# Miniprotein binders against q9h3h3, part 54

Target 1, 235 residues: q9h3h3
Amino acid sequence: EDGFTAEHLAAEAMAADMDPWLVFDARTTPATELDAWLAKYPPSQVTRYGDPGSPNSEPVGWIAVYGQGYSPNSGDVQGLQAAWEALQTSGRPITPGTLRQLAITHHVLSGKWLMHLAPGFKLDHAWAGIARAVVEGQLQVAKVSPRAKEGGRQVICVYTDDFTDRLGVLEADSAIRAAGIKCLLTYKPDVYTYLGIYRANRWHLCPTLYESRFQLGGSARGSRVLDRANNVELT

## First folded at step 21 (miniprotein)

Design QK3
Fold by OpenDDE base, fold request of step 22:
Structure QK3 (fold): chain B 235 residues (1-235), chain A 102 residues (1-102)
Amino acid sequence: as target 1 above (235 residues)
Amino acid sequence: SVRELFEKLIKLFERMMKRVEELLKKAEEAAKNGDTETAEKYLEEAKWLAIKVRIIIYILEEMAEQTGNEEFKRMAEELKRIIEEALKRLKEVEEKVKEARS
């Protein structure tokens, strides 16, 4: 495996951000239209570049669903980046605590649960469950990558407003599990994304704060969540 | 491959910076026409692209550090200069839009 797989995915994600999105916005579209929209644009069939026979004729960067309470607030990301560059120049030690403090100071607190699924019915079913949870107000916002030409895994991102709010992060995990999703989930704060911090970085920072594993017959939550920073199970 | 990633990042940078320049021009034109709302929209898009461009630079810097590749290092430094100039221009346009709104 290429040591920079995460960076490849990041580059692809940033390229996708420049192309049009297919969006269901629950703030402006009746919830009753969701099923028809999901049927029209199943993520396993929507192609990144609008391939012949796909539901889309033009490039699609992302498929997204916005909940009623969704408000895009990313904080001061530019200030965060400037502070990060200054910190690197200072030669001061950089720790996970340093990044947390930078995120808090600049109000860059968003994060996301990530799941990677092969194209197909399981992906479409997972996405439909998440989209419904977003429209019903159990989740705020989610997006899924369209099908790539290479047939690689598609990613579903489910966002939370504050990675420092453990309860909020856990509630989102519970909502994802309630939607019937049983795959591995990882939680990544956006601060790490905005600073280009991926696995095996020079500072030995782990960008994944939480890991959720499905548990049969377990608690009502249906998952075990590991705090990766502290190596402690939260559930 | 690492080389393929490098080339992809450079191409992405070029596309993003081209768009930033276009957006800044459009924002200036909108501001001159008194359409401050449109100008602000273009500026916000430009700001987000600038953020993403910085991410590209950070990735390149990390690649340079991990590989010891001097080409990656030099490129990261060059791109950093370019984005710094663009950010300065963005601030200048932002001030013009602010003045036009008043």
Scores: ipSAE 0.875, ipTM 0.936, lowest interface PAE 0.4, mean pLDDT 94
Fold by OpenDDE base, last read:
Structure QK3 (fold): chain B 235 residues (1-235), chain A 102 residues (1-102)
Amino acid sequence: as target 1 above (235 residues)
Amino acid sequence: SVRELFEKLIKLFERMMKRVEELLKKAEEAAKNGDTETAEKYLEEAKWLAIKVRIIIYILEEMAEQTGNEEFKRMAEELKRIIEEALKRLKEVEEKVKEARS
């Protein structure tokens, strides 16, 4: 694995944020139109730069679905970044608890379940399941990266409002599993993203708080969720 | 490679900062014309770009720390000065918009 792979993906994501998004907004668009929209813009066929023969002729940064209850609230991200820089200069110890407290203080509490899938039927099927769950109100908001390179994995992000609400995080996992998704999921708070904290950082902070693995014949949730910080199974 | 990432981050920074400068200019022009709603829209977009620019700087600082590369360190410091100046200008434009609302 190339050094700084996570930072490469972050740079690509930030570049994608500057390009137009394909959005289905359930607040303004009837749910009955979702199937036609999914058929028109399957993530495995939508290309990052509008390649010939793709459904899009122009660059697409993300494909997204917004639920009826979706309300974007990012908190005070600028204040968070300023406080982080001040903390670094102070020489005070930096721990996962420090980051949690910074996030709470500045109301930057959003997080996301992440799944990585190869382009193809499994990706498109997973995305369709997630999109349906968002439109039906089981999830609030999700996005998927378009196809960038042949053989490159695409990422689906399913957001929750509060990474400190363990029940809300677990409910989102359950909804993802109910949509028929069986791959590995990782949960990451956005606070780590906003502070440029990735794997193998100088503070030894792990940006992944939870892992979900599909469980055959298991509980009603259909998954085993591990708290990575405490190394405890929650389900 | 690490060098490829460095170059990618610098190009992204330049693209984002160019857009920030354009947005600040548009916000100032809108405020002068009494269109405070349009000015606020441009300022909000500029604020989000400033957040992302700071993430780029944090990544460069971490790269410098892990590699010991002095070029990465010097670049991170330079970019930090640039964004600090842009943030001052952003605050000045915000005050102009507030004055135009009064």
Scores: ipSAE 0.874, ipTM 0.936, lowest interface PAE 0.4, mean pLDDT 94
Fold by OpenDDE base, fold request of step 22:
Structure QK3 (fold): chain B 235 residues (1-235), chain A 102 residues (1-102)
Amino acid sequence: as target 1 above (235 residues)
Amino acid sequence: SVRELFEKLIKLFERMMKRVEELLKKAEEAAKNGDTETAEKYLEEAKWLAIKVRIIIYILEEMAEQTGNEEFKRMAEELKRIIEEALKRLKEVEEKVKEARS
């Protein structure tokens, strides 16, 4: 694995953030229109740059669904970055606890469940299930990357408001599993993204806090969630 | 490759900084015209781009640390100076918008 694959994906994501998004906003659009919108813009067919024959003629950065209760609150990300730079200059030890405290202090508490899927029916079906769960109020917000020219895996991101609320993180996992998704899920707080912290960093910080694996016939939630920091199963 | 990532990050930085400069200019023009709402919208977009530019710098700093590449280190330092100047300018424009609201 090329040592900087995660940073490549981050650079692509930041570039995509600058292009137009295809958005279904449940706050302004009736839920009855969701099926027609999903049929018009299946993520496996929406192309990053508006390729000929795609449902989009112009570049699309992301496809997103906003729930009724969605309110973008990112906290003080600028203050977080300044505090992080000052901390590095101080020479004080940096731990996962340090990052947690910085996130709390600056109210930068959002995080996301991530899944990677190949383009095709399974991706479109997973996205449709997530989009329905968002519109029905089981989830607040989700986005999916459009199809890349190289045909690589697409990512679905399902956000939660507070990565320190373990119950809220687990409830989102349950909602994703209830939507019929069986692939591996990883949970990452946005604080690590805002500070440019990826796997194999100089501080040995792991940006993945939780891992969810689908389980047949076991827990009522249909998954096993591992706390990566403590190496403890939560379910 | 590491070199491809470096080049991609530099191009993205340049694109983002160009947009920041455009947004700051538009915010100043809107403030001069008494359209404080439009000015604040442009400033908010500029602030988010500045956040993303800092992420690019952090990635470059980490690349420099892990590889020992002096070119990556020098570039990260240069980009850090550029964003610090842009953040000062952003603060100046923000104060002008506040003055125009009053």
Scores: ipSAE 0.876, ipTM 0.937, lowest interface PAE 0.4, mean pLDDT 94
Fold by ESMFold2, look of step 21:
Structure QK3 (fold): chain B 235 residues (1-235), chain A 102 residues (1-102)
Amino acid sequence: as target 1 above (235 residues)
Amino acid sequence: SVRELFEKLIKLFERMMKRVEELLKKAEEAAKNGDTETAEKYLEEAKWLAIKVRIIIYILEEMAEQTGNEEFKRMAEELKRIIEEALKRLKEVEEKVKEARS
C-alpha cells in the first residue's frame, strides 16, 4: 500500500518480541512431551492477545521450539550498529560486500528461512513438522507467529547460525522440505534486520539472500535454491 | 499508511525505552543488594532492547529519506538523542555492577 510493507511487518515482529513467548525447550523438556505441547498450542488457535476460547489467556508474541543443540550466538550486534553508524558518517560507499564484511567482522552471522501460511490445518501441520525436525536435531531453532484477530497470514522462521555457510543454509532448506513443506521459502541474514535495512532502502540492497522453490514434478522432492545476489542456482 | 507506521514505531519506541529505564533501575538495585548476577541479567536485557530501539531509529531515518518528510527526520533525531542518553546511563550502571562484584 505505502511501499513499507516489510517495515510494517518488522514493527509488528518487534512488538511481538516484547510479549511472552510459548517455548518448547528440548534442552530441558523430554522429546516425548512434544506432541502434547503441539496439540495444546496450535499456531492457528493461539491468539496474539489472548481472545476468549483460545488456549492462552495472556498475550503471546511467538511460539518457539529450541533444539537440544541450540546454542544462541548473536555476535557483537552492539558493535555492528556502532560501526554501521560510523561508516555512514565516513562517506564511504555502502554495497552488499560492505554488509557482508560488517557481519563477518562482528560475528553477526545468523539468518533465517521464512515461510508464510494462512491460518488453519496446513499451517499447524507445517509447524508440527518443523518442530519435530528441531527436536530431532535436523534444525536448531524455529518460531511461528500466533493468530492475529484479522486472520492474516502467519510466518514460520527457521534459523541458521551462519549465512556465509552455504552448505548449512542448504541443509536447513533440505530439512524443511523433508518435513513436507512445499511453499516458497526466502532466506534473510539477520544483519539486515539489525541495521533496519528492508526492501525500500536507499542503497538498493537486497535483504533476501536466497529463494527456495519446491521442484514441481512427479519424480522427486527437492529445492531449486537461487542466490539472489549473484543470480545463480546453488543446487 | 506511512502515518500509521510512523505512529506504531513511536509507540513501540516509548514502550521499549520505558522497559530500558526500568531495567537499569533494577540492575542498580540488585547491585546495591550484592546480587551482581541478577544485575548483569537486567543489563543484558537492556542492551538487547537498546539494539531494537536503534532499529526503530534506522527505519525512521529511511522513511524520512524515501518520503522527504521533515517530521520523520526530526523525530528520528530526537529519538537518537534519547537513546544516546540512556546508553550513557547503561554504561554507568555497568561500571557500578563491576565495582560491586569486587
Scores: ipSAE 0.864, ipTM 0.931, lowest interface PAE 0.5, mean pLDDT 90
Fold by ESMFold2, fold request of step 22:
Structure QK3 (fold): chain B 235 residues (1-235), chain A 102 residues (1-102)
Amino acid sequence: as target 1 above (235 residues)
Amino acid sequence: SVRELFEKLIKLFERMMKRVEELLKKAEEAAKNGDTETAEKYLEEAKWLAIKVRIIIYILEEMAEQTGNEEFKRMAEELKRIIEEALKRLKEVEEKVKEARS
């Protein structure tokens, strides 16, 4: 273990970004076609590099679903990176408030709930539920990694458009749980990804803003969401 | 291992930069032919690759800081010089596309 596990995953994700994606875009594709598409491209069967016998013959980087109301706005990421570099040269302190302000100033407000699942029925079922929630409008955008040659866990990313909108982030968590997903979820603002800030960072920043754990027992079910930056339970 | 991560990042940088140069050439060609919409699509892809190249450099800088490895630091400095030249070229091509639009 070299202490850079997140960075290894980030390198693999950036390489995947450059390969073709399999996309269901509800803005241009009828919702009635979703179930057939899901059956054709289960993430446990879609291979990263196009193995014989898989539904894809060419490499696939990601499998994605875009909702009807999805209107992408990544903000000024180049300006964010330039400001970040200038800030580091300035000698000014770098804190979680610094990152939040950079994100707001440059309108780089997106973030994502993440879940990691082994290939198999649970992954394919979870993805199908997420994809349906996106097409039905409860979620806006999601993607899932394909199966790697050696196996291993795959990731589902469910995006939200504004990490400072706590209610919107919690509503996305609720929609994920309504799709029957019970595993651990973690939430990471995209600003950390664009600045290359992972767990092993010199500023001891926490790139995971929220952790969501599914409650079992009692008369009602719901998420227990922890604010990782302040170590405070929100629910 | 840390060496494995370093080598993966360098290979990824090389792949991304090759694509950036291809996209900039294609954007110039499309603009020269009056197809500014296609030129803008190539520029947008190049901009996103440049963003990701910057992320690679940030990761290398942190690896250098955490390990004390001078090779990682020297590589990050060299890659930064390379992307800065590519960003200058990207801005020049962007201006050409703006001129063709008018």
Scores: ipSAE 0.872, ipTM 0.933, lowest interface PAE 0.4, mean pLDDT 91

Design QK3
Fold by ESMFold2, last read:
Structure QK3 (fold): chain B 235 residues (1-235), chain A 102 residues (1-102)
Amino acid sequence: as target 1 above (235 residues)
Amino acid sequence: SVRELFEKLIKLFERMMKRVEELLKKAEEAAKNGDTETAEKYLEEAKWLAIKVRIIIYILEEMAEQTGNEEFKRMAEELKRIIEEALKRLKEVEEKVKEARS
């Protein structure tokens, strides 16, 4: 353990970005084909590099589902990165408000709920529920990592289009819980990813904006959501 | 280990830059053939790879800051020079594609 765990994961994620993706795109594929696709490509069996006996013969970086209403807009990420570099050389202080303003100014507003699950039925079940929620329109877009040869935990990412829209972020949490998911969820705005800012950073910024914990007999949402930046419970 | 992460990032940078160079060649060829739509797709992919290369550099800069390792700092500076030259070429190819469209 070298103190750069998040950076190791980021490097692997960027490598995966460069390999082929398995995509169910509801914008071009009938929803009735989803169950067959899920059965063909369960994330616990799709291997990162195309192991013998897996459904895929070639490397797979990610398995993804795009909803019919998915209209991607990443914003001005190049401009965001340039402004960030200029800010760092300017001598001005860097604060959580600075990051929020950079994201707003450059329209880099997307973020994601993250969950980590071991390979197996629980992972495949969770992914199937998320994929159905995306195709049915309760969620916009999601992806899941394939099985690594080491057999470690896999990640499901559920994207939202505006991290400043608390209602929208909480509605995504609710849709995830309605799919039967009980594990811890963490929410990270994409601005932190594009600027390479992880938990152990020199500015002491908090890249995890929200944490969601499932609660038995809780509200209609079925979760308790904590705003980590302000240490305030939202539910 | 920190050394392992450093080596992974360098290999990933090299892989991404190789792909950027391939995409720029393909964009120029598509533009020569009048297929500006295909050329623009290659350019868009190259731009996204450049964004990711900058993330690699940011990670190296943070590693250098936290460890005090001068090799990491020098490498981050060198990789930044490399991506800046690639971005210059990307812009040149982009203008060439725009000229072919008009």
Scores: ipSAE 0.870, ipTM 0.930, lowest interface PAE 0.5, mean pLDDT 91
Fold by ESMFold2, fold request of step 22:
Structure QK3 (fold): chain B 235 residues (1-235), chain A 102 residues (1-102)
Amino acid sequence: as target 1 above (235 residues)
Amino acid sequence: SVRELFEKLIKLFERMMKRVEELLKKAEEAAKNGDTETAEKYLEEAKWLAIKVRIIIYILEEMAEQTGNEEFKRMAEELKRIIEEALKRLKEVEEKVKEARS
């Protein structure tokens, strides 16, 4: 309740980045091995620090699946950060358009759909569906947090290459829904993360670009997507 | 609490900077042994940690702005000086790796 909940989570995520990851890499591992790997490392049982009785004996920061077509390109993040610092000292207004232009100029275009689930069967089942979609080529890369604390929610991140490509972002949403995921999804461009901009920021920027809600009367793949920056329904 | 977040960020900064220094040493050693591919991998990891260290500083600057706490502001300024020095060393090591490659 200190008003910095997102920043506490960001600190935990950055610490997790530094610990070993459990990775299924479809570029080097046959797809037929995926189901055994998923059964060995369900995210509700993989512990953050390697607790006795868990499948992992050492700390795990993230569990990840890389698709066969995954080609990482984060862009010029160092240049983005330098330009951001210069912009702040210039005294010019900082707006959503300014952030978008910085991201485009430096080619820092990735973003992610996020979902938060309690540990247990629903989390493990959701992760398995996402991981299969990645290996089958409908999604490119995803990760899930391990179990860090009893009863705490875990996060699944599903990345897309270009947050300005609305159709590509919506296609990823559809692929997530096709995997049977019905919970709330939020989409956040990585540019906000690299600039340390979270919900309670001085510029009143909204780091969540889209929200996706499962469509009540539609197919299992159906969703209603809201553009939070422009308050416009896209579906 | 805000104090707990501040202390967590400082501890994380220290852990990241320790790793950056280790990676720079390893990159120099690999380049000295002619293994420039390994040296470049260590440098890439160090660059990513530097990006994250800057994120920590941005978070601390926002905490200072939201709370009016001068300690947070002065710490952010000090951490920025530290990362700027480390980035100079990173660039120097990068040049050594390039020289070893050629």
Scores: ipSAE 0.861, ipTM 0.930, lowest interface PAE 0.5, mean pLDDT 90
Fold by ESMFold2, last read:
Structure QK3 (fold): chain B 235 residues (1-235), chain A 102 residues (1-102)
Amino acid sequence: as target 1 above (235 residues)
Amino acid sequence: SVRELFEKLIKLFERMMKRVEELLKKAEEAAKNGDTETAEKYLEEAKWLAIKVRIIIYILEEMAEQTGNEEFKRMAEELKRIIEEALKRLKEVEEKVKEARS
């Protein structure tokens, strides 16, 4: 309501980054242990600050699953930020193409599909499906926020390694849908996050690159995916 | 409210910067003990926190632009000076770790 709702969420996310994470790492943990881990730590019951009666006694910032093939490569984010600051003082126009080129130049190419779900069975079921897809290798890495004290929607982030690889982003969307997820998905390249660019920014940039909507009766567990930059339906 | 966001960002900045200072000290100690692998781990964490601190500053700059609030503008400039000084120390520690690696 104050016009900075995305920035409030970003501050909460950055605070969460600093607290302990609950991680299932398929690179070091057998896949057969996943179901027990999911049962211990359903995201609707893991509390942000370790409330009485929750499975965690200490704060939890994020619940995450790393796939066997997960090899993090964030690129040159420090160089990206320096170039961004120089660009702003240069007087050159800042457009979506500018951001894309900046990301490519510094190899900051990761991005994520986002979904927002209320606490409960639907959230826990969606997370379990995504976690299995990560461990099985259809997805690389995902995380979900824990339950906030006042409740409210929680976020699942499903990462991809290159937002310029449209086919790879669409394959991740398909893997999410194959897990039975029907809610709205939005895709945000990490370059926008690292530069603090949210929906109501002075440059009128749209940090959401793709939008995926589940189609009723779609022939192949269909998604209707819209490219927000070009206003083109990809499916 | 915008005031609540501002105060939250300042507290977060302070928490992150305290951790950065601790990590740089730990990296120096590890390098003095010849444990460059551990020193590099501490430096990597400090670098990530510095990235997030810069995001906080970008948000404050946008808040100042959209609201015209002079306090937000002054704070963004002050926090920028603080992180720039910390980045200089980070680079100095990084060079010490590089020297220890030989």
Scores: ipSAE 0.869, ipTM 0.933, lowest interface PAE 0.5, mean pLDDT 91
Fold by OpenDDE base, last read:
Structure QK3 (fold): chain B 235 residues (1-235), chain A 102 residues (1-102)
Amino acid sequence: as target 1 above (235 residues)
Amino acid sequence: SVRELFEKLIKLFERMMKRVEELLKKAEEAAKNGDTETAEKYLEEAKWLAIKVRIIIYILEEMAEQTGNEEFKRMAEELKRIIEEALKRLKEVEEKVKEARS
């Protein structure tokens, strides 16, 4: 495992954030147009740089869907970063609890369920299910990465408002599972992203708080959710 | 490779900083023209880019720590100085926009 794979993906994600997004905004666009939009812009066919024969002629950073209740509130991310730098300078111990407290103090509470899928029908089907769940109000906002030239895995991100609200995090998992998605899910708070904290870091912080595995027949939620910090099953 | 990541991060930093400078200039011009709404829009975009630039620096600092590569360390320090100057300028422009709104 290339020790910096997560950082590579982060750099690519940040570069993608600078390019235009394909957005379906349910606040301004009728839900009846979603199927046509999904058919026009299947994530497996939308190319990162607008390759010939793709549905996009220009670079696309992300494909996104905004729900009716979506309100961008990122909190004080600049203040968070300043406090983080001051904390490092202080030499005080840094723990997962420290990061949680920083996030709360600066109101940077957003997090996301992540899934990685190979380009193709399964990805497009998963995205369509998620997009529908967003438009129907079971989820607030989601995005998917476009197809890269190398044919690598694409990522779907499904956001929640508060990573400290365990119930809300679990409800989002349930909605994703109800959309027919059976792959592994990992939940990451955005605070770790904003502070450049990935899997391999000097503080041994794990940016993944939860892991969801699909389960056949057993739980009402169709998944088992593991709290990775405590190594406890929540469901 | 680690080297490829380093080069990618530097290029991304340069692109982002160029855009920050453009946005700050546009915000100042909009503020001078009394278009506070447009100025605020450009400032908000600049603020988000500044956040992302700091993430790049954090990644570079971590790479330097893990690899012991002095080039990565020196670069992270240099980029940190650059963003600190940009953040000062951003605050100055923000104050000008506030003054133009009053």
Scores: ipSAE 0.873, ipTM 0.935, lowest interface PAE 0.4, mean pLDDT 93
Fold by ESMFold2, fold request of step 22:
Structure QK3 (fold): chain B 235 residues (1-235), chain A 102 residues (1-102)
Amino acid sequence: as target 1 above (235 residues)
Amino acid sequence: SVRELFEKLIKLFERMMKRVEELLKKAEEAAKNGDTETAEKYLEEAKWLAIKVRIIIYILEEMAEQTGNEEFKRMAEELKRIIEEALKRLKEVEEKVKEARS
């Protein structure tokens, strides 16, 4: 409504970051416990603030699954932010190429596939499939938002470690589709998030690097992936 | 509304900065007790909060640019001064922790 929808969501996400997370960590928890954990904490029933009758009595910011190989490698985000501020005062043009170079220089290479689903069985089923893919090693890290009181759409984020590794990003898309997910997926490098750059920005940068659409009508399940930077279909 | 976003961001900034100050005190205490591993964990959390505070400031700067609202611009500048002061304190605590590690 006000032209800052993404910024409202970002503020809510940052507030959620500060609240407790429900985490299944495959590095320290046996994989055989995953199904029980998923049944205990379905994202359509875990409430943001611990409503009566929900499985959680305390606020929950995020529900997350860490794979066995999960190793936080965010890079030099503080240096990235400092360089970004210096770039803006320099008068040098700000383009997708300069953002890519900043990310590479500071090793801030992670990104994420995003999907938005209404609360209910479809969301819980999608999350369970992604969580299993993480524990089985096809994906590295994923999180899902809990249910808000107003019952709006929830988000699943599936992270990859290097947005410049196109094959790795496409492999993650394939793993998501193998879990039976048919909705629209969008891929966003984390560099845009750390620099506060959202859809409506003064530089007309596009934070969505890839879109993935489930292929309809073919004999095999697959994705049609659009490279938003070049406006070229990859598949 | 843009006003609602502005107020939400200010409340979030205040919450984050309060936690940063708490974490720095805890890191100093842990270092004095010889628990440098715990002190480093508190410092790492504080550094991540500082990153997010800067994101808040970037959002306010964009809001000021798009709306022409000078209040948003002045607030972004004020918050920037506050985080820079906190970052000086963070570096001082980090050096104390490094000395305790040895």
Scores: ipSAE 0.868, ipTM 0.934, lowest interface PAE 0.4, mean pLDDT 91

